# VHH binders against Mechanosensory abnormality protein 6 (mec-6), part 8

Target 1, 343 residues: Mechanosensory abnormality protein 6 (mec-6), of Caenorhabditis elegans (o01811)
Amino acid sequence: DLNKRVYNHTPGPCRVLTDNYKGTAGMTYVESQKRVYITLGYGRAHDLKTKTGIAFYKTNRTDGRSQQEMYDLIEMTINWNGYEYKKEFIPTGIDSYSSSNGRVLLYVINAHPNHQCIHFFQIVESSKLNHRKAICDPSFSSLQDIAVVGPDRLFVTNMAAFGRGWAQILEFSLQTGQGAVYYYDGSKLSTAASSLIAPTGIGYDAKRRILYVGSMIRESIFAYKVAKDTTLELLYEMMLLTSPIGVFVESKTGDIWIAAHPVIHESAWHYTHPENQNIHSPSQILRIRIQEEGNSWVTTEPYANDGATISASSSVVFTDEQMLIGSSFGRLLHCDLTHSYIT

## First folded at step 1 (VHH)

Design e02 (framework vhh_8fcz_2)
Fold by ESMFold2-Fast, scan of step 1:
Structure e02 (fold): chain B 343 residues (1-343), chain A 121 residues (1-121)
Amino acid sequence: as target 1 above (343 residues)
Amino acid sequence: QVQLVESGGGLVQPGGSLRLSCAASGFTFSDYWMNWVRQPPGKGLEWVSGINSGGSSTTYADSVEGRFTIIRDNDKKMVYLQMTSLKTEDTAVYYCAKEYYDFWSGSEDYEGQGTQVTVSS
């Protein structure tokens, strides 16, 4: 609904961790390391001189760091291992795979306008990424987010046939359904779902084998059962009355966390003027719990803001009674949860 | 309790072949991806290959692509790794692993005891 506004509230005390970075579009949580890995700089993707990269934030607050060091992001050093990086690296969507031995693989969308790819990294040492490979398929026109299902096996959302400009705006206005979910099996890319309207955030519940795909324009989440052969069976569509951008699945509970744009015309105007730091778009975080039967759900709203604290929330991670919120347009917010917003 | 029992390892000359087997019990075998992972002496675990629940899709690490073949028999609750053109770098303990718990939860409960492969002249 274009005329809706949010009422500001928080789940507990919140702080802005940093506003030094223009964009914190994607996040992934690595429980074995107590780290959230964050992609930086996406909000300035059209400005090829923008500082971009990947950083991590430690979620454990008792590791002997000083009080001032506790809230710092630590930037990763990338070893490209001889890969020729022909275009600017504009990282956005990110997901991770953790093996039982503690090895962590990262998968990162490079949203460069002329050369969209998914880069495959391995975390080595404390703050270093080794590049392993990239896939740069001609069908990649508007990559948004990744859901990893195994080592080098992933689903990825492609929002629209047209990557930019008036053609994409017309595509969305007509709701023609030219978005897709692709599946990569380690060697071959295939289409897992097609004719989707503006698919954005994607998250995978490995224990329940359910893939959640957000639709920005439909204001909904699609829930797919991942079949034995990795084909997708649509189970249901959850209407949100808000535009989902980021999806995070809480492993232990199966709760679905959504970073959303509750007033789409405000965020659409911000997308056309991403360099203007005076533009504020509302932010909203939803938490969805599927009820015992799987045929109904409870939605709560742990966080909402008019855009003054954080504009157009694009990603969310929840762990250890703390919530991290990122935005394509800047800032990273940390909130401690003092109240349960799930019944 | 998930049980995975690997077999088929041994000593082989470079260029040789071995077939590893994994017998699974304690879960609905046909519902899960199955993987082979290996641990070379003095190194961490390395993912080798995966096969989807139905056996129609397979994935391989770059180091073994074209030399190893993963197959499964859901009727017998078995997964196999056919290894050809073996190299000294393939020397490792090989483990059969169930996807969801071995990798996503950090649990080692779903890995078997392993089978030793030694490639040496």
Scores: ipSAE 0.000, ipTM 0.149, lowest interface PAE 16.5, mean pLDDT 78

Design e03 (framework vhh_8fcz_2)
Fold by ESMFold2-Fast, scan of step 1:
Structure e03 (fold): chain B 343 residues (1-343), chain A 122 residues (1-122)
Amino acid sequence: as target 1 above (343 residues)
Amino acid sequence: QVQLVESGGGLVQPGGSLRLSCAASGFTFSSYSMNWVRQPPGKGLEWVSGISSSGDYITYADSVEGRFTIIRDNDKKMVYLQMTSLKTEDTAVYYCATDLEYSGYDLGFDYEGQGTQVTVSS
């Protein structure tokens, strides 16, 4: 259905955590710290005037925070250690690895139009990131999202053979399937899946060993079983009737949260005219609960907005009865879920 | 099986220097980053320094920046920590650690060695 409509609703009270940045495109949850790390300022990749960086939000409500401090973001200080591209940092996709000894590693896509790389950081002294290395492979034409499976081992989605522009639009229109999932094993990059149509968000369920990959154009999620040698076996495709952009997997439940663009042509228009604040692209968050008996699933919609509150939602994190929603060009939204949210 | 063996610790006076060594075996050393972490008496683990697999990218904790130098030798499968201008607060057991850790695929490796004691006192 080309004329999709969105009916505004929220799962509980919502608030804007920040509107000082044009973009809050990526988020990762670090359970051991009770923190969500958020990439800021993706709009700079589309020539919007904005600050860029990484910040965190504290999810623990009993950590001694004052009411005034409860919803504040804390910006990270980055130590680049002389790295060449430090002045061209436009972070978007992000994921993390927590070691058994308390070390936290962050992996961040730098979506600069001329230099797409994945930067490897270590969190030090609670609010500082130390840069460790970067990978800048020639195949990185349109990186979207990262799923970490171990220390310096990750899957990454590459949406299209062509970068941003008319050639990518033509590629999507013809549905030629030139997207891929790459795997990095700490030293070498390889292709884990190929011939994909516009792969976007990616999330990994370590308990079930399932990798979920969104397809924007197919309006679906692919579920792959990850073998011990990291090869992928397609299990099934879940049709969403909406375009998935971001994927988040709850570690404890295995529930899949999706940030989606329910009306693709409006999001595409916004991406071609990011400076026009009169353009509002609808936002939608889905929650998928998989039933082990019968290999069935239930899709619910905790949040939807016509774009006035948050435009073109691109990332979501859910933890501790809290939901955070990010956008490629917009603000960061925080919603409290009611004590009981069944559907 | 991963084995990491630290050495070079000892008793030094404030302002002194020590070189710690870590001998690695049981994994492809040149493919993994190496780290030094320490545990002061009665406290938790504190990350000190890291070096990438190639040696091209190096990071330090603020407390040791400018005083400590991390070096690796991939041919000898060694990582070193050259410590200068030592302070009493540097007193700790120092551990060599890789980014190799147990994962959901049972690819587990020891992430820390046996440790070497550094005591800075007058």
Scores: ipSAE 0.000, ipTM 0.185, lowest interface PAE 15.5, mean pLDDT 78

Design e04 (framework vhh_8fcz_2)
Fold by ESMFold2-Fast, scan of step 1:
Structure e04 (fold): chain B 343 residues (1-343), chain A 122 residues (1-122)
Amino acid sequence: as target 1 above (343 residues)
Amino acid sequence: QVQLVESGGGLVQPGGSLRLSCAASGFTFDDYGMNWVRQPPGKGLEWVSGISWSGGSTTYADSVEGRFTIIRDNDKKMVYLQMTSLKTEDTAVYYCAKAEVLEWSPYYFDYEGQGTQVTVSS
């Protein structure tokens, strides 16, 4: 809708943890460490010299930190283990796997031009990432997000046949359905779903074995049952009336959290002028609870902003009554949930 | 300035072969992957093939796999598409394309040429 408007509201007190043009496009929560890992630098356009990397935020508030330090981000150091790359690291989509013995693996999309890869890291010595391997398949034209289903086993969304630019805009305008979900089994890449229209965020509910895939252009979430052999069976499509970008699944409840662009033409404009501080594109966070029968759901909107506080929300994590919101254009927002309207 | 110039198209009978060429200039060619895309008459754009910056990895659309081969020559700044066993369904304007991270995050298509017409007809 061209006349769509956003009404600003928050679920409780919010604060900006980082205010810069580096971007905070992807996040993953590691419960065993009480940490959220965040990718930095994605939305930098024109400036390949902008610092990129991965940082974490501690969700626990009882480790003796001062009030000023409780909201600080800690940057990870990356040991590339001899891996050589021609292009700078531009991390975006990220997900994690925690083993029962405390080992944590991170999987990160490097969305640099036609050298798109998924990098496999292990967390070492608290604040270090040890590079383990990369998959750099030529079919990776527009990788968006990762859903990990086991150690080195993951689904990944590829939004379009073309990268960002006029050809992708034409592709979306014609709705040719060139998007896909790929599956990596630890050794081989295969196509899990094809002919999708602009698939974006992806999240996995391990308890219910349901994979949720956002479609930016359709303004919906596709719910797939994941079979034992990892084959996907479409269960239903949930219409949102907004463009989903990031998907986070709350493991205990099965609640689906969505970072969305409620006015897609304004976020598209912002992507062509990412360095312009005068451009504000709206942000919206949805929380969806699937009812017991599995065929109906309740959608609430914990957060919405006209773009002045945070533009074009791209990722969301919810844990311990705390919500973090990231954006490709910068700013990481932290909110405390003081009012629960979910029954 | 960045330029991509396609050539090698023409009229060919079903089962025939053509080699398309793309001459690149105005950028550090061996730092970018390259793609071939096509637009059939009255239809949308369709991705055909891609090749990594080094030429070490290639990929193909299911509709052309086994019939088309993408090659690059970094010294000559050229990308080629060798097409064999051509079908009437391969009739399209073929474009050479690259992605770069200049305008859009994370990348942008800086230039798309006029393309080269391939017509497969008896």
Scores: ipSAE 0.000, ipTM 0.137, lowest interface PAE 17.0, mean pLDDT 78

Design e05 (framework vhh_8fcz_2)
Fold by ESMFold2-Fast, scan of step 1:
Structure e05 (fold): chain B 343 residues (1-343), chain A 123 residues (1-123)
Amino acid sequence: as target 1 above (343 residues)
Amino acid sequence: QVQLVESGGGLVQPGGSLRLSCAASGFTFSNYAMNWVRQPPGKGLEWVSGISGSGDTTTYADSVEGRFTIIRDNDKKMVYLQMTSLKTEDTAVYYCARHEGSSWYDTEYFQHEGQGTQVTVSS
């Protein structure tokens, strides 16, 4: 594709953090704990006997740990606490809310075909999750990502009318605009935006009250102003010339970090054959800085890979000059940024 | 005041059976799922089993599935745990707990302020 260029480069030294899990589809950063929570096993859970779950990675390098311990993932123990229909858990999109009293709530998409739900957890005793509730609306056909705006208040993307499979691939080929953004207010679900073409990653800038929604097929990011009543006003669409999958908003700068599939037909083929670990799809991370007047932006590319190191990047987190990159099909990557070129 | 009172624990041989009871008061019992959780000596709290408010759906921890059965009687406001094929690893204090999965904010997930009931499995 003439509009897409992939060349291998890194912003600094990178390390693979785990080979035990065959997917790291979603990540959320909890600043108060200096931890990134990561959903595990998504890409292989459909067709292969694999381990799924949630783990955390500590971003604090001065915790007195050895160098080996600094790069370890710590698995969370999940207490489902009598939740019905617990039979399979295939976690993907994840986001978090930190309360003023230090408690942390996690919101996790279960992408299981028969149980498309959002699960509400509370972190207990450092490495345990207590299940609080789930919402499982009949409209949840292809949930992708969550943006939390308050305690038990969140936006969620639903990519397509059909779940993963040939019907969804046909739907994307026809570009029918069956995607939506839903809003949950702690009690009721409503439609915040509709007629969207393959909405994927979603991120919220609390300081500016702007919601960013990726569109995989349009190769763009939609920026919405969030009103006090949570209605969305479209401000503009940012064209990327690549397919956004994951969106992360950096709290300090308001910068938008995007995990992207630069060659979407190759990653689409991988989704039809998730068991085949020999398929390598290119990965790309973009960083977007919105200019002062809010109607123009600068895009840079801190990372790109042909798929050999990490295939089809789907999530990214950036904190303290450290970048974590995840994929639905593979490895978790940690990169140190040697030089910061934006301030 | 919400109260949960556990009973039925005791000493039993490996391979034996025991039935635990939990009497609930102070809330509309049929509106809440109920859980059994246990605390082995020197270890943290471990979820064992759950039952929906209607009693139509049950769930079990992998370690007890096929051996334990949770049942409830909404008219009597009771939840029970029928334990069979008991193992030494089942030795713990057992608590019943009200499920608060609809609770907003940082609310305590378990309502089990009772003393629990001790189960000891040994020869």
Scores: ipSAE 0.000, ipTM 0.113, lowest interface PAE 19.7, mean pLDDT 78

Design e06 (framework vhh_8fcz_2)
Fold by ESMFold2-Fast, scan of step 1:
Structure e06 (fold): chain B 343 residues (1-343), chain A 124 residues (1-124)
Amino acid sequence: as target 1 above (343 residues)
Amino acid sequence: QVQLVESGGGLVQPGGSLRLSCAASGFTFSSYEMNWVRQPPGKGLEWVSGISYSGSTTTYADSVEGRFTIIRDNDKKMVYLQMTSLKTEDTAVYYCAAPTYYDSSGYSDEFDYEGQGTQVTVSS
């Protein structure tokens, strides 16, 4: 109900990497390969002609590519390994596990409105994905994001009891707390946290064993300590004054990067009219540094846009002084960071 | 119970060939990805090759790509590793491996291999 102001600014030079896909909703960084993997085509949930897939962007600019090739996305070929693909592939949330042996596993949410699953892939031959398995649990009503904690071991957020539509809007309006965080241990799914209000982005700090979970409606991030048995202990709640959608944890610093919707009622309206390309909703990226005492933090805003350049930012990755921003409604931005405003 | 029985190893000269076999029992073989892993003397386990449950997709470690071929026969419940152009660096105990929780997944760090393996020695 509040008309918040958004003032456009960037952390350095930005460019659009692709305009060909309606929906760049999820990203994961694979440091061993110097690659960011991006899920493409979330807009297919509304337009069945929208192309979907997974692509990667190379963050290493010294690999001998030309200036033109330096910003190109490379599409992955998917081998489903005889898996009967009976549902449309609408990839959104994604995360990865990198082995010291060079093997990389990808975990991808398929956000089909009636049948949501998490697909397990292995990266092979530079640009191919081999499908290994899928988890399609009846409790998967509104999957948002994945945080991998080991090979085939992951946390996943389920935002609401109802999928997208009128019932979910009513659910959020009543704040009934039907959201959850599930944990998969490689064989069984369990509930790690329940009674959550619209949990969205999720990220794991392996060095500190802290799981960060965004709440869109509360406009906050919950920080949980992860015990050896994967039990979650709430440490604190960080108020953002904006709706977090995507969470990325920077491995080197433990900094928390957030893709946010600063004007949630405009984003909600956009989600009810996804076919209308004239609708723009604001985008915002936050960077949070937790201080050594653990009870205070510094928040900066490297990026904000009124929605004309990118609407409703839903994912962010930061590596090697480069920032990538994705959106459920399309476009993928690349920005170089020329100055850091975090202490 | 899951049982994996490897065979076909031996002493071979550099540039030679060997075919390893793995007989699997105690699980629905055609539903699971199968892998070969090896342990060189004094080293840790190294993933070598994988094959999907249907046999439609194969994967290889960079060190063996183009020299090794993984094959499966679901009717016989067998997986094979055809090794050509063998190098002294291929000397290891080779294990047939299934994923730890016996699904169609496979990962490099955690495999269930219950056999004693088959020794491959490449020397002159």
Scores: ipSAE 0.000, ipTM 0.219, lowest interface PAE 14.5, mean pLDDT 79

Design e07 (framework vhh_8fcz_2)
Fold by ESMFold2-Fast, scan of step 1:
Structure e07 (fold): chain B 343 residues (1-343), chain A 122 residues (1-122)
Amino acid sequence: as target 1 above (343 residues)
Amino acid sequence: QVQLVESGGGLVQPGGSLRLSCAASGFTFSTYDMNWVRQPPGKGLEWVSGISGDSGYTTYADSVEGRFTIIRDNDKKMVYLQMTSLKTEDTAVYYCAKDSEIVGATDWFDPEGQGTQVTVSS
């Protein structure tokens, strides 16, 4: 809808955490550490002075930090272990695996135009990542997001057969359904779902064994049951009145959080001019709770903004009455929930 | 299909030692964390110890810390639990378990084998 208006509102007090890092495209929550890991710098990849990398934000603010450090991002040091593409690291989608034995693994999409890869890291010590391996499959044309289901086992969305440009625009206009969900089993990549129209955010509910996949063009979320052999069974499609980009699942409740572009033509324009800091596109966060009775869900909108505070929201994490919102074009927004429930 | 075969259990006196073994097949062993879990008589499953796929990281339950050592041999597809200073409270059926292909809590371990019985009594 070309004439759609966004009504600005917040769930409580919000603050912008940083303008130093351009692009906060992906986030993953590690509950055992009370940390959110954030990919940095994507939207400013053409600015040679822009920092790219991975940082974490502590959600437990009572851990003895000073007032000056309470809202700071702490950058991770990456040990590349001989990998030779450091200058071309443009991290976007990220997810994590926390093992029962305390090991934390991070999986990160490198969205470099010539090197679409997924990098496998292990967190060592407080602030260090050891690079373990990368997968750089020729089918990786437009990787968006990762959902981890076990150590070195993950689903990944590939949005289109063509990368950004006129061919992808034509692909979307014709709705040819060339998007896919791939599955990596630790050794082999396979196609888990195909013929999808612009799959974007992906999130996994381990307790309910449901995989949620956003479709930007359909304005919907697909819900799949994940079998023990990792095959997917489509359960239902939730139609939204907005374009989902990022998906986060609360493990305890099963609530689905969506970072969305409510006016897709404005965000598409922004993506064609990522270097232009004067372009603003709307942001929207949805929270969906699936009802036990019937085939229904309740959708609430804890956050919406015209783009002035944060443009084109691309990722969201909710934990401990705190909401973090990221964007491919910069800024990280932190909101405290002041109400016991978001209606 | 995942197969785990535990062995090495038996009857031991308090203060004694046992080494448990687990033979794994049906999955890429070195990419999975391996765990030992136990089920005492009349109780639920209790996590005991874990080891990362590369052996770089080990963890232990408080009740066994300093007494048990977990080891793996990726070439042989084996994981071991070396138990020392055994107590009557260590009496249980012991299972090895890989971390789920679907990320789950410790209480969702799928013990695939029959386990190995450890009895600590005089």
Scores: ipSAE 0.000, ipTM 0.313, lowest interface PAE 11.3, mean pLDDT 79

Design e08 (framework vhh_8fcz_2)
Fold by ESMFold2-Fast, scan of step 1:
Structure e08 (fold): chain B 343 residues (1-343), chain A 122 residues (1-122)
Amino acid sequence: as target 1 above (343 residues)
Amino acid sequence: QVQLVESGGGLVQPGGSLRLSCAASGFTFSDYAMNWVRQPPGKGLEWVSGISSGGTYTTYADSVEGRFTIIRDNDKKMVYLQMTSLKTEDTAVYYCARELTGDYLSEAFDIEGQGTQVTVSS
């Protein structure tokens, strides 16, 4: 029983950065800028005019910001460059590519019910996004997350053949495995892995050339070796006993951070009623370290909450002994960590 | 009609300084990011530095970081490259270019100016 194993605890002092934003489902870390970019919206909307967008949080606290400016999110302005559907923007999954020249490209899933696309942006003027293009493929039925492997080259998870509703619930109940990982090479979309059961979070370890894909229903992480031609070889499956939603890989250590739903039926109910502020579902963050031989790993749980502080954790970023936790249902948590509190 | 005119190059000794200028005309200068790109003798094009349309975001190649500074003046329609601590390896023809996309691929550069020669030798 997961409920008996999850206790409210933190890895150090934590704070809620904002209660004003509706949803903080996706995050990406840009080390060259010392910033985390966060997708806003999609979650517990209070009315029909909920604001959506992208914001960043500065991880460096010594940049001359006042006490009032510490912990604040700064919203990006978006230049859509005449894109015809720019008003239909529900951002969820996000990832980034940083070139050695300091240019940053952002890739964002638009999870609009009738128009699932991946939008390609370029960061300009520190707080402005220029829209470059969008990829909208008929196979995009339930996009979840992106792992960037190069400029305009990315893997993306598609959770199910059907979008949200009764058909997807039936698909999951029968475990027919209609999820996939797609690969985009800058011009063409192809299928990198198929017959997956509810793939969710995805993260890429560039130093080790390993792609990690979460499975919500199997409660596991698949580890794939990425070949030079971008074909995937399954190495192993790591059982978690919890539903992974977001995956973040530390580039230096190769440690895998998981934002998870420890009680899947409670989070599933919450997703069917995202506007209901009275529904709380538990949050859990795991940190996984793979041992040298790759045949064993150590899992720790730096954070867990019953849902009162943050419900249904969906994304996590770790940098400079700081942890950010996002959720599709709102709130953004910031925690300070030390190694002594990673239990 | 679009014109970029580079100037300010010349012969300089190692450790010296130069300021390159680029005068833009024929387009709305404040709408475009600007870049400096160089071509050393016998080598391909190398991206050097970039500045956003409003001037708030600047980037530099690792080889010039800390030594070069890119600045723009939208009122004068000018972009500048202030070069200090020049090395023999900085010898190249320097070009001013509008907005780069993607990575460091040479096909991403649209060089519209004639360039200005910088020679660093003793």
Scores: ipSAE 0.000, ipTM 0.162, lowest interface PAE 15.2, mean pLDDT 79

Design e09 (framework vhh_8fcz_2)
Fold by ESMFold2-Fast, scan of step 1:
Formats: C-alpha cells, structure tokens, sequence
Structure e09 (fold): chain B 343 residues (1-343), chain A 126 residues (1-126)
C-alpha cells in the first residue's frame, strides 16, 4: 500500500549524532573491539559539504567518559596503497570479519556510477585502514550489501541489471527478476542465487548457517541454508508488508533487525532529489525472532518515524541496550533501549 | 552435499611409512582448509594437521611435527597425509575434515571443523 502512514515512536531516549554525518548507509558491528563501523557520505554528495569515508562509534560505555566523548564518531584514515580509484570513494554496504588473534578485515561496497567495486581493508593501529585489494566485476550493476562468512569470503547482493534510474524503475515494474546474490571465495566470483526481485540487505547467522536476504519489491526476507560448499537452499520467505533495505543479525539471540522504507514511492523520489533537505521519507526498524525452526516468527517495531528525525532508514545495528540507525540521506541516530520488545 | 572419502590406511610396522588420501566433493575445495584428525582406540578425536585453502600454510600437532606432512592438490580435489617414522601411538582411525581458515601470514588456525566420512584405519604394530 502506497498510502501507508507511520506512527512516530522510539524504544527509549534517542539522540541525533553530529549533523556533519550525512549518508550513513551501512554499518557493521565488531564485538571484539566494541565498535560499530559506519560508511559516510553516500546520499548527500550534491552541493552539500559531504564527507565520504568510514568512521566508528564505541559501544563500550566505560565509566568516566564525558557525554560528548561517548557519542563522538572517530573517522578512519585510509591508506590506499596506490590504488587508482581512491579519489571517488562512495562507500555504502559494509561487513567485517574478526579473527581470534585480534585481526579485523573490512569489506566495503564502492557505489560510484560508472563501475562498482568491493574494497578489501585491514584495520591497522586503532584508526587506520590498509587497502588490500578490490574486486570490480562487470556484473556489478547495483550492489547493495555484504555478508561475510570467512576471511575474504562473502556474499553480496546485486539489486538489478541496471543502475539507479529510469531503466531500473521499468525493470522493477516488469518484475523480470534480474537481481542476484554473488559469492566470492577469495579468488573467484560465482552466482549463489539468481532471478531475484530487488535483493537489498543481507545478513549471516554463523551459528545456524542461515543467510537472510531482503527483497525491496516483494516486501519480504528470504532465509537460505548455507551448505559447506556455500550453495544456498531456500528454507522460507517471511512477508513484512514493508520494504527491507538493511539487515542485521544479532549474534547473541539470532534475532533479525531490519531497516525498512515503509512508503517506497517517497524514498524513490528522495533518491532522485538527494540535495533537497525538505524531503522526508518515513523510517522503520523491525525486530524479528524466528520460532519453530522457521515455521513461525514474531515481528516487533522498536522504532518508527515520519522522516522528520531520520529519513528513509537504510541500516541498523543493535547491541545489548543500544541501537544505531543510519540512512542513505540522513543523520545517524542513537537510541538507548529501556524495554524488551520481543517478549 | 559435502562428501569426504578417506583411503590408504593399513597395517604397518613401527618406523614405517604410509600415505593417506582424502577425496573431496560437494563444496568449493580451494575455499576451505583441510585437516586430518584421528581417533585412537578408546579415546576421543584429536587434531593432527591442517592446510590452508591455497596450500601456502600448514600446521601440525606437536606429537607428529617433523614426521607427518600434509599436502593438497586443488585441481584433483585431494588432500594427503604423508606419515613417516610411525609409532604404535599413531594407531587410530584417521578422518579428513573441512574447516574455516582465519588468520594471515605464515600460519593457519582451524575454525568450524566438521568431520564427515567413514575414516581409514591405521594400525602400527609388529
């Protein structure tokens, strides 16, 4: 339904982190460091003082830090190691891999218009990224999000055969199913799933070996069993009645957190006019708990906003009592959770 | 479906040599580390050796280091365990197992090890 309305509510006290951060399209949580890494600048490059890059937020609420220090983002310095495309870094989807020896690898989609790539970084020192390599396959037409399953091994969603524009809108209208999930094994790219309709957010549950893939146009989440050979077996499809954009899997519970666009025509119009600060698209965060081995699930809505506070939510991360919400166009939002919404 | 088929076991005298083979199918072989694990009579499984997906990094249990060599052939989807200077304490059923590799540089750390197949019996006795 194009005429959906959103009732504004929050799960507890929320605050907008600094207004200098526009286009917080992707986030990944590194539990071993107690940090959330956030991509910056995707949706606000036009005539605005837009910063692009990667920053982190510290989730560890150590006593003695000031309020300002607790909510500040720390920007990463990138060492590109001579890589030629470093001038046009437009980061969006991001995921991470942490080893037991303390190494952290980051994988980041660069969504520039002419040729999309996935960049491979290693975190060195506290706030530096060393660029290791990039994969820039000709099939990368509309990359959205990454799910890491091991060191340099990842699934990635490609939403459509055409990049953002009129041809993609026609593709979606005809429902031709040109979307795919690709798998990279550290050396070669292969197609893990094909004929998908607008796949978006992707998240991996390592304990259950289940890959969750959002479909924006179907308004659903697909759950796949990941075999040892990385082949995908479709287990079930969960209908949401809203357009999923970002997917986050909570490691402790297996709960699925979704950043969604409840009124897709408003967010689509915003994508054509990202410079217009007067455009507000509704934001919605869902939390899903799977039950009875996938035969049922419980969905709750910890957050919803008409777009005035945060427009078109695109990413979410949840810690034990904290939630971060990002948007391709908007600000970064932080909320403290005061109640359980899944019980 | 992952399939691992071990072979090459048998009866050998102390000080002898034996080469075990494992044929793998049903997964992207070069993307997974391969391991040998063994189960001595009346004991639990013990890890013996591992090799990274590329074959560049190998690791051995202290009890077998210098005597055993792990090798893989990614084109043939095979992993091998070359055993020399065999001791009676090496008597066990030997299994190959897939695992995730994590870490970088010149070492290998097995993660998410999964043992499948019938195994191959190695008996070291006079």
Amino acid sequence: as target 1 above (343 residues)
Amino acid sequence: QVQLVESGGGLVQPGGSLRLSCAASGFIFSSYAMNWVRQPPGKGLEWVSGISGSGESTTYADSVEGRFTIIRDNDKKMVYLQMTSLKTEDTAVYYCATSEYFGSGSYYEPYGMDVEGQGTQVTVSS
Scores: ipSAE 0.000, ipTM 0.195, lowest interface PAE 17.3, mean pLDDT 79

